# VH-VL binders against q9vpl3: the designs that were tried, part 456

Target 1, 224 residues: q9vpl3
Amino acid sequence: RGKINIQRPKAPHYERARVVAVTQPKYPELPKAKSCFKTRAERTQQQQENPYNEIIAREVRNWLDHSRLVAFFHLSSITADDIFRVRVQLHKQNLHLKSYGSKIIEQAVKNTRYEAIVPLFHSNHCIVFSPDPEKTAALLRIVRRVPQMVLLGGIVEETMLSRNQLVAYAQMPGLHAVQAQLVQTLSQAPGHLIQQLQAHQNSFVQVLDVHAKNQMNEETPKST
Short names: E, the ipSAE of ESMFold2; O, the ipSAE of OpenDDE; V2, 0.75 times the mean of E and O plus 0.25 times the DockQ between their complexes.

## First folded at step 17 (VH-VL)

Design B100 (framework fv_cemiplimab; at its last look DockQ between E and O 0.48; V2 from the best seeds 0.73)
Fold by ESMFold2, look of step 17:
Structure B100 (fold): chain C 224 residues (1-224), chain A 122 residues (1-122), chain B 107 residues (1-107)
Amino acid sequence: as target 1 above (224 residues)
Amino acid sequence: EVQLLESGGVLVQPGGSLRLSCAASGFTFNNYAMTWVRQAPGKGLEWVSSISWSGSNTYFADSVKGRFTISRDNSKNTLYLQMNSLKGEDTAVYYCARDRFDSTYGLYMDVWGQGTLVTVSS
Amino acid sequence: DIQMTQSPSSLSASVGDSITITCRASQGISSYLNWYQQKPGKAPNLLIYGAKSLQSGVPSRFSGSGSGTDFTLTIRTLQPEDFATYYCQQGYEYPRTFGPGTVVDFR
């Protein structure tokens, strides 16, 4: 069956243009040239197209809702392999190594007393979250081997601690028991103080009464 | 032996108040956020309220905002739900649950109590 | 609020069957989808968290998949103890919403 077939050829550029349109980029590219001029619709679109900040801020709030220990570190240059190994080692101790931009942290801690931590996130940093403050000692032991991570301080039980305070906290394994005793003592301190003041008041009255009786019994002018 | 035990569910009249308790044992209660979930008879599960580990942050379903409050006493390992201005639609089994969070997995409830029945009827 | 739907609402199956339950979120929830099992008269139990991770003690015949808006719970080789109601639940944002449930009955 040898045969020559001449048909009206289809437009190759039409099919080529169709294929090119299908293979357009999967994600939008930000044109730098357009950043100088914005319409009202584009400004509204950009506000709506920045959901990343609130999603990540919500993640930080969730970490804070579930973490009794938060530790802040300055992070020097470190390889991806080294930081991954540290993250795995921390994770085994229920310690979660994270990093967030300063604007995200600012949004997450807005209207809280933790607003003072925001400047820590303007430099290269990392954060460790944990539900268990007893793991502070394990955290410090692990990061001692990592000179690229320099402890700046932390939050324990919603209390901000300096570097030295956090190190001291880690060296006292019974600190939670001591803090519980302090809270209980403060809760009953007004009653105890009242009793002590009344006892001292009674003792003072007794001293005055003895002194007055002595003056009645031995009231003679001294002459020397 | 991780356990959560709810109590306090009883019959109450509409407009009444009731406080539920959830006693925790077998784990360090202070390390965890907590959640209440309810289930009306023959219905599905409904999230009611959540509370952070410290109690500083609380979250409520719209159906209970302004009427319910959530609290915890970490020294007693106990979670509370104070329910005021009770309505017929609040009739449900109320479950206490231990919350978890990880940025990989999100929020989830890994331990549940047995539930306590609240009935709001005249 | 994120609406969660489940399909089917109920199904009948025999011991040894393989079944699939689907869950759909009204918006993207990453992989923050949990599955709970509830037997009649009992409290729910966590089966799967983060779409795919099995809770401790859950048999390997349970598996989860999905991301974004569409999620699946698969139970291979159904056992007698697997006849229950299954709920999906998003852990992405507050309010934390549940699906309506899927009842798996013995046929």
Scores: ipSAE 0.791, ipTM 0.919, lowest interface PAE 0.8, mean pLDDT 80
Fold by OpenDDE, look of step 17:
Structure B100 (fold): chain C 224 residues (1-224), chain A 122 residues (1-122), chain B 107 residues (1-107)
Amino acid sequence: as target 1 above (224 residues)
Amino acid sequence: EVQLLESGGVLVQPGGSLRLSCAASGFTFNNYAMTWVRQAPGKGLEWVSSISWSGSNTYFADSVKGRFTISRDNSKNTLYLQMNSLKGEDTAVYYCARDRFDSTYGLYMDVWGQGTLVTVSS
Amino acid sequence: DIQMTQSPSSLSASVGDSITITCRASQGISSYLNWYQQKPGKAPNLLIYGAKSLQSGVPSRFSGSGSGTDFTLTIRTLQPEDFATYYCQQGYEYPRTFGPGTVVDFR
């Protein structure tokens, strides 16, 4: 009984071959798996202005119009739950955590002074908005507990700040506190000046008095 | 107390110019965008103009575009509306309002002034 | 521009009544609708923002509902101080637009 060559099966009888040929499901040629890697070019071409992008871009513009503090963060492997927790904490401080696509950001800031932020949005990023720049310290305090959120920089009072500058800004005393300190320093300055001026005068008077006393003592004849 | 106080509303001739002021108190003025809304006598409310917190962005109704300018001085906590080429249809009480924004709620005006009357008549 | 309409233009009611005012937008505005109350000779006051959020200091008898294009303001147990004109306003896009207003007067 000849070993059935599984690799080269004998051609079936012509009748069976006909039936098999007719019953073979013609599977539509699987569309050549367009490599999931749409070339960067193909991704850029199909960017039909999605009406949706304009709507979201409007939202971004509104945030910018109402925010004196904008901070940019990179997100590294953060869970949805962690993001939610952070969002709640930030919200309690009137800090608004948002995430937008790079195209949306580009559209939103096009022909504006904020166009320079577009390169920051090449990966997973989020933005925090606040109307109050004094909340920068609170923002950084909250985010320090979230290692998955990496501060990249921000905008404070329409000025773009690096990460280090933003940290430095957060460490500065509030404007009012600085003003108060200045006033205190200035109020103390006249007292010091007066003391210094008086010290020289007093020293001079003392020297004169000593000189006068010495002269008087020299003029007192030793009545032997 | 949070307060907005409009001033500058007077009688002016058609083609004339007028500058309105809104003085803000009781809150950090430069943290908020601001808006002008007007109301003609016996009519409804009409949005006129809005300005961002910094003044960098301004928005106008079509009815006033090219004639009106909105500005602000954050050091003086004051909002301005410069009105040029005034028309009879511009006769209204002009209100200044504080803008708020949230992605959940949209844009809304939570504080209003008492308004100032502008009358344009020959 | 987004057009806003209100119904009714006017209504008469008695103290203690429950009334409903409707506002419609010409296009979808999500929940970005605000309600204002204006008394004669006074500035408007914000009642509701974001379709359903009650402004601080506003009585709980005021409530807002709706999304998309259709919105409602309900006043439960109408009080004497509630007789006024009510305006809806879309906060979705510029230009900002108001409804024509609804006058609530005494029956």
Scores: ipSAE 0.847, ipTM 0.936, lowest interface PAE 0.6, mean pLDDT 87
ESMFold2 (binder alone), look of step 17: mean pLDDT 94; pTM 0.962

Design B101 (framework fv_cemiplimab; at its last look DockQ between E and O 0.39; V2 from the best seeds 0.71)
Fold by OpenDDE, look of step 17:
Structure B101 (fold): chain C 224 residues (1-224), chain A 122 residues (1-122), chain B 107 residues (1-107)
Amino acid sequence: as target 1 above (224 residues)
Amino acid sequence: EVQLLESGGVLVQPGGSLRLSCAASGFTFNNYAMTWVRQAPGKGLEWVSSISWSGSNTYFADSVKGRFTISRDNSKNTLYLQMNSLKGEDTAVYYCARDRFDSTYGLYMDVWGQGTLVTVSS
Amino acid sequence: DIQMTQSPSSLSASVGDSITITCRASQGISSYLNWYQQKPGKAPNLLIYGASSLQSGVPSRFSGSGSGTDFTLTIRTLQPEDFATYYCQQGWEYPRTFGPGTVVDFR
């Protein structure tokens, strides 16, 4: 009994072959798996102005109109749960964590002074908005605990700041505190000046007195 | 206490000009966008204009576009509405309001002034 | 522009009654709807923002509901101080638009 070659099965009888040929389901050629990697070009071409993008762009504009502090972050392998935790913490400080696509941001800031931020959104990013620039220190404190959030820069009072500048800004005392310090310094300055002026005068008077005394002593004839 | 106080409402002739002021107190003025809303006698509320916190962006109703200008001086905690080419239909109480925004809630006005009456009549 | 409508234009009620005011937008505005109360000769006051969020200081007898195009303001156990005109306003886009208002007066 010849070993059934499973790798090369004998051709079936012609009648069976005919039946098998007719009954063989013609599976539509699986569309060549369009490589999930839509080329950057294909992703860019289908940018039909999605009405949805306009709506979201409006939201971004509204945030910008109401935010004196805007901070940009890169997200590196952060989980949804971690983002949620951070969002809650930020929200308690009136800091609003949002994420938008690059196209949406581009549309939102087109023909505005903020167009320079568009290159920052080439990867996974998030934005934090706040009406209060004094919250910058709080923002950085919170984000410091989240290594997956990398500060790229920000906008404070309509001024674009680098990462280092934003950190420096957060370390500065508030305007009122600085003013208070200035007032204190200025209030102390006259006292020091007066002391210095008086010190010189007093020194001069002392020198004159010594000179006068020495002259008087020289004029006193040693009555031998 | 958070307060907005409008001023400048007077009788003016058609074609005339008027500048309204809104003085803000009790909050950090420059943290907020601001809005003007008007109400004709016996009528409903009508949005007039809005301005961003910095003043960089302004929005106008079609009825006042090209005639009215909105501005602000953050150093003086004051919002302004310059009204030119005034018409009888511009007769109204003008309110200033503080704007709030959140992606969850949208735009809303949480603080209002008492209003100032502008009368345009020959 | 988004058109806002309200119903009814006016209603009469008694102290202790529960009343409902409806607001409709000409297009979907998600939950971006606000309710204001205005008494005669006074400025409007914010009652509800974001369709259902109660403004600080506003009594709990006020409640808002709805999303999309249809919204409702409910006042439970109407008090004497609640007799006023109520306006809805969309916070979705510019221009900002108000409803025509609903007058709540004494029966």
Scores: ipSAE 0.832, ipTM 0.929, lowest interface PAE 0.6, mean pLDDT 87
Fold by ESMFold2, look of step 17:
Structure B101 (fold): chain C 224 residues (1-224), chain A 122 residues (1-122), chain B 107 residues (1-107)
Amino acid sequence: as target 1 above (224 residues)
Amino acid sequence: EVQLLESGGVLVQPGGSLRLSCAASGFTFNNYAMTWVRQAPGKGLEWVSSISWSGSNTYFADSVKGRFTISRDNSKNTLYLQMNSLKGEDTAVYYCARDRFDSTYGLYMDVWGQGTLVTVSS
Amino acid sequence: DIQMTQSPSSLSASVGDSITITCRASQGISSYLNWYQQKPGKAPNLLIYGASSLQSGVPSRFSGSGSGTDFTLTIRTLQPEDFATYYCQQGWEYPRTFGPGTVVDFR
């Protein structure tokens, strides 16, 4: 075995962000002879502890700490030139197109309210980050002309929005945290709440916190 | 006119408490993570604490962990630092800073306040 | 925790000189290094982020270079307003750590 340099990320990950495919870090692996007696669960846990995965997961957490807007897309086959031109258009609007593997997303959002987004990343996907939720309309306008990028939904102001909710949010004047919470609250179905309460006690607490926050914000909204 | 203005620095006795404020203007405060940095008289800069744009994630230096709390009120464009169990070693000028991240450049602090002096002595 | 060092701790220089300050991280930090300038009684100001990118409003006589663990700030044609303390700071991980500073005095 040898030391793993956790502080040195793979430089190629950043240079290769121009292409659609996520460049997965190579996991350090145990010698196969030694690991032959491990269970499936132990192998999965070991792969989740790969030091290079934690470095990239930290990058995702930093994006989340600095981004009021996060949008998720399904990505079909697209040429490197075409995706590069889209990335340049997005960058001009302070919109940052990134790709990360599902294991990295899972590690980044572990023990957070966003654990439910992980299944979205089991197929070809990309993510757009921005600090400015007022850029949601510009994002949707740019990708409207890119049929290879299909909107799945997003996170605005820490509120998870479906595809239709995000489109509705983008059309509202004066994009505001209260407005994002209002769209989510008005769009929630009783059946969805019942399923969350039955499956996850933590999800129930999160829903109540959102509703309490919405009631306080709705009593004194900062919009016209 | 982008500005950060700290306030609340005073003389306080050891073991006391103090809350610092940082008022932001000239930019959309909600779009940015924020950071507190301190500087003891005649010494270098020391990172104290950072907070995400929403306030959901917070980070602390080991020297203040458990004693200091960071918070923000995005409706008032204000960052706070609650300082409890103050010690003589906490004597410093406290700066607030606007924080940035990009995967190309990493984390950096692009706008700083003027600072407020906290003195902890008998 | 990533320890940051700077060299020299202080230097004396004249207006018009070119000076170089070095910064070293105890671990690789890619190009996630920032430089700040601080004059006595004033707040720090960002000069350079991401090792080599100039902050808006910073004169072109300032430049930065480096990656990994070794980084350099260069000031060409030193001006009277450049006599100050310079800090490097890593933007790689929490805790965010600063170098000890380099004091640039005239003469």
Scores: ipSAE 0.803, ipTM 0.920, lowest interface PAE 0.7, mean pLDDT 81
ESMFold2 (binder alone), look of step 17: mean pLDDT 94; pTM 0.960

Design B102 (framework fv_cemiplimab; at its last fold request DockQ between E and O 0.30; V2 from the best seeds 0.72)
Fold by OpenDDE, fold request of step 18:
Structure B102 (fold): chain C 224 residues (1-224), chain A 122 residues (1-122), chain B 107 residues (1-107)
Amino acid sequence: as target 1 above (224 residues)
Amino acid sequence: EVQLLESGGVLVQPGGSLRLSCAASGFTFNNYAMTWVRQAPGKGLEWVSSISWSGSNTYFADSVKGRFTISRDNSKNTLYLQMNSLKGEDTAVYYCARDRFDSTYGLYMDVWGQGTLVTVSS
Amino acid sequence: DIQMTQSPSSLSASVGDSITITCRASQGISSYLNWYQQKPGKAPNLLIYGAKSLQSGVPSRFSGSGSGTDFTLTIRTLQPEDFATYYCQQGWEYPRTFGPGTVVDFR
């Protein structure tokens, strides 16, 4: 029984800390006088939201505000230990593995461009957040070793991507590399065009030369 | 080196408008949400506004809501604060800061600029 | 809005002293508290994030503790460069709010 260090209580796990934060009595701030004119409908809508759900939804929104890469996974019979292992591996790459309830996700993305993701959360799921979309390849490399994590899709740079699109994205060279390739391709295009244009001109000139030679041969009187 | 550099702070009359800029260097600007914090002379720190990495979501203090607009140009690595209907109470040094978030640690600002002084006076 | 308070508002100390600054939130904010140091005429610097995590480059003599509503910043073996104003800030929700600050000056 690990001696509860009463003098320096270990900071509760972040989940416990959240629960403690939620369970702390919110002393009603004296109603600021201005709230008297909110319509009953606005008051009722605000009161019906589970304060806990709102807190967690806020967390999801914060992740979205700070993540250029969001990936969605289905979890199939994964153990807590396996999740922990994956979490550690992902964390080393600045990838954050989180799990939220469907209602929380719905609340978090309501009236946003991401509302379309809600159907993905009907089963056991997890989300990976990252500020860096370049980590997509690393993410996929890590999760390939975890058959219990099935990629469903993701969001990159605020764009919804299917599973296949996300895989394709991960295989693309970096923006600078693509830019360099584009420049290289564009720089070669005029050369090819010139060659093609010159080829036609050269062929035309050859045909003209042949015609001219044939005409000259016809005009040469057979000196009998 | 990671650096934020604020600019645009000048003397303006009450009711006037001003646009502040914050130039970021030494890090991938697009990977981070950004924040403006101000400090009146001899006073404490006051949060003004925050913006998501994409600019899609913006947050404002009540004291500046409806008057200030926050925006960013990721192609230029620049954060902006458009300030309209300026008041004497808006006189402050304005700092831009890089935001961080983690569900374990919450929201925090790990990099700050040197600030730019905005003076609102008749 | 979450109100932040600090105590003391000011304290005088000598080099080598150990000092403690307290911060209180009007409601529970879990461990989402940050500490900043500001020297006169300079921008704030992050010292501690998430109540207890030391920012990279910050000396180990700085430490943070607490959860919920009560938090503490401790500076062990105060150095000349540590004389500054210290602010706590809640990272729980918008609006982000700061404590009023604690001035640490020379005795």
Scores: ipSAE 0.899, ipTM 0.964, lowest interface PAE 0.4, mean pLDDT 88
Fold by ESMFold2, fold request of step 18:
Structure B102 (fold): chain C 224 residues (1-224), chain A 122 residues (1-122), chain B 107 residues (1-107)
Amino acid sequence: as target 1 above (224 residues)
Amino acid sequence: EVQLLESGGVLVQPGGSLRLSCAASGFTFNNYAMTWVRQAPGKGLEWVSSISWSGSNTYFADSVKGRFTISRDNSKNTLYLQMNSLKGEDTAVYYCARDRFDSTYGLYMDVWGQGTLVTVSS
Amino acid sequence: DIQMTQSPSSLSASVGDSITITCRASQGISSYLNWYQQKPGKAPNLLIYGAKSLQSGVPSRFSGSGSGTDFTLTIRTLQPEDFATYYCQQGWEYPRTFGPGTVVDFR
């Protein structure tokens, strides 16, 4: 029926795309009878030596190294056709719809500031990556028509944002870096907050003044 | 026009230090991870170092680990490579490259600079 | 570390020939293989990413195939501008590694 771009492999099914098994090596599953006789140390070693988890965790780290925008959604039951159509719409905007298990996410973000996101992946979910935070508005516009995807929040410019903060961010194109730093400052210790708020307030006022002057200048040159 | 331009390559003494720069233009630099690749005269390509879009994560080849650092200034659209304790085997043309990742295709370098020559010689 | 090999190391060919270059990874890398072209004195350019996808502006006479450990670059109807060195490179993990290169010379 519908074909994906010739430059990109087809994504046959969302559940199968979440695993990405065809792109990574697998190890055969050990017989249950042998596994039942293993000691605690042997079981722990087998779990630590499961290369599948580290391979997928590396994929998540690569997404994070290349994405200024990360958005988290709770995913209700949805047909394969519907989620495929959403993925195609998102991909046209350089927005990449993925899903990963909580153990994988925990391994990927261990020893980073993102460890707090792990609980979001205990239930049915999806995550959207993009290199371009200006695509936040397009993301929210597309998902508005998909009630099965419920926005939980996101990461913009390495700052965790709530649902409401992400929606507000989408309305401020070109100023989102300043807004994200202000939100980060409000989440810091009081002493550091005062110093950073004073600096960001001065920067924010200067940016707004330049923006207002640019708008007035653009209006006058367009008087044809 | 998407461009990367390296600079700072010069003759240096063994044990010396040098900082390379890579100026980006024609695209939103902040959206991309970046990589340094080098090529010794008459030899093949060798990956040196990579850096995430934010600069928070860095990666190094074993041959340069502990001697080189990578950084970026997103406000100046510039990538840097600080090279310390230089050796003769560091003599090469150093290229900067724009990095990409997609779980369908993996990591790849879609835009390259023209390179800058670093010579380490007495 | 993933070692990359290429064969042949060099070859001579005429305009109009079809040639193939083989790349092998020391372990499975899925389809995360890239091909770069480098002309003497010039920077490398991306030809193919993800084993089979042509970079924008690359002629359709170039094609890639393979998955796992064995990959092939094919150049159909060789043109004068195709005489260069070709490198494969894995995009699977750090450290990123290149093949040793294949020199394609005009006969």
Scores: ipSAE 0.812, ipTM 0.926, lowest interface PAE 0.7, mean pLDDT 81
ESMFold2, look of step 17: ipSAE 0.783; ipTM 0.918
ESMFold2 (binder alone), look of step 17: mean pLDDT 94; pTM 0.961
OpenDDE, look of step 17: ipSAE 0.841; ipTM 0.935
ESMFold2, fold request of step 18: ipSAE 0.808, 0.805; ipTM 0.926, 0.924
ESMFold2 (binder alone), fold request of step 18: mean pLDDT 94, 94, 94; pTM 0.961, 0.961, 0.961
OpenDDE, fold request of step 18: ipSAE 0.894, 0.893; ipTM 0.963, 0.964

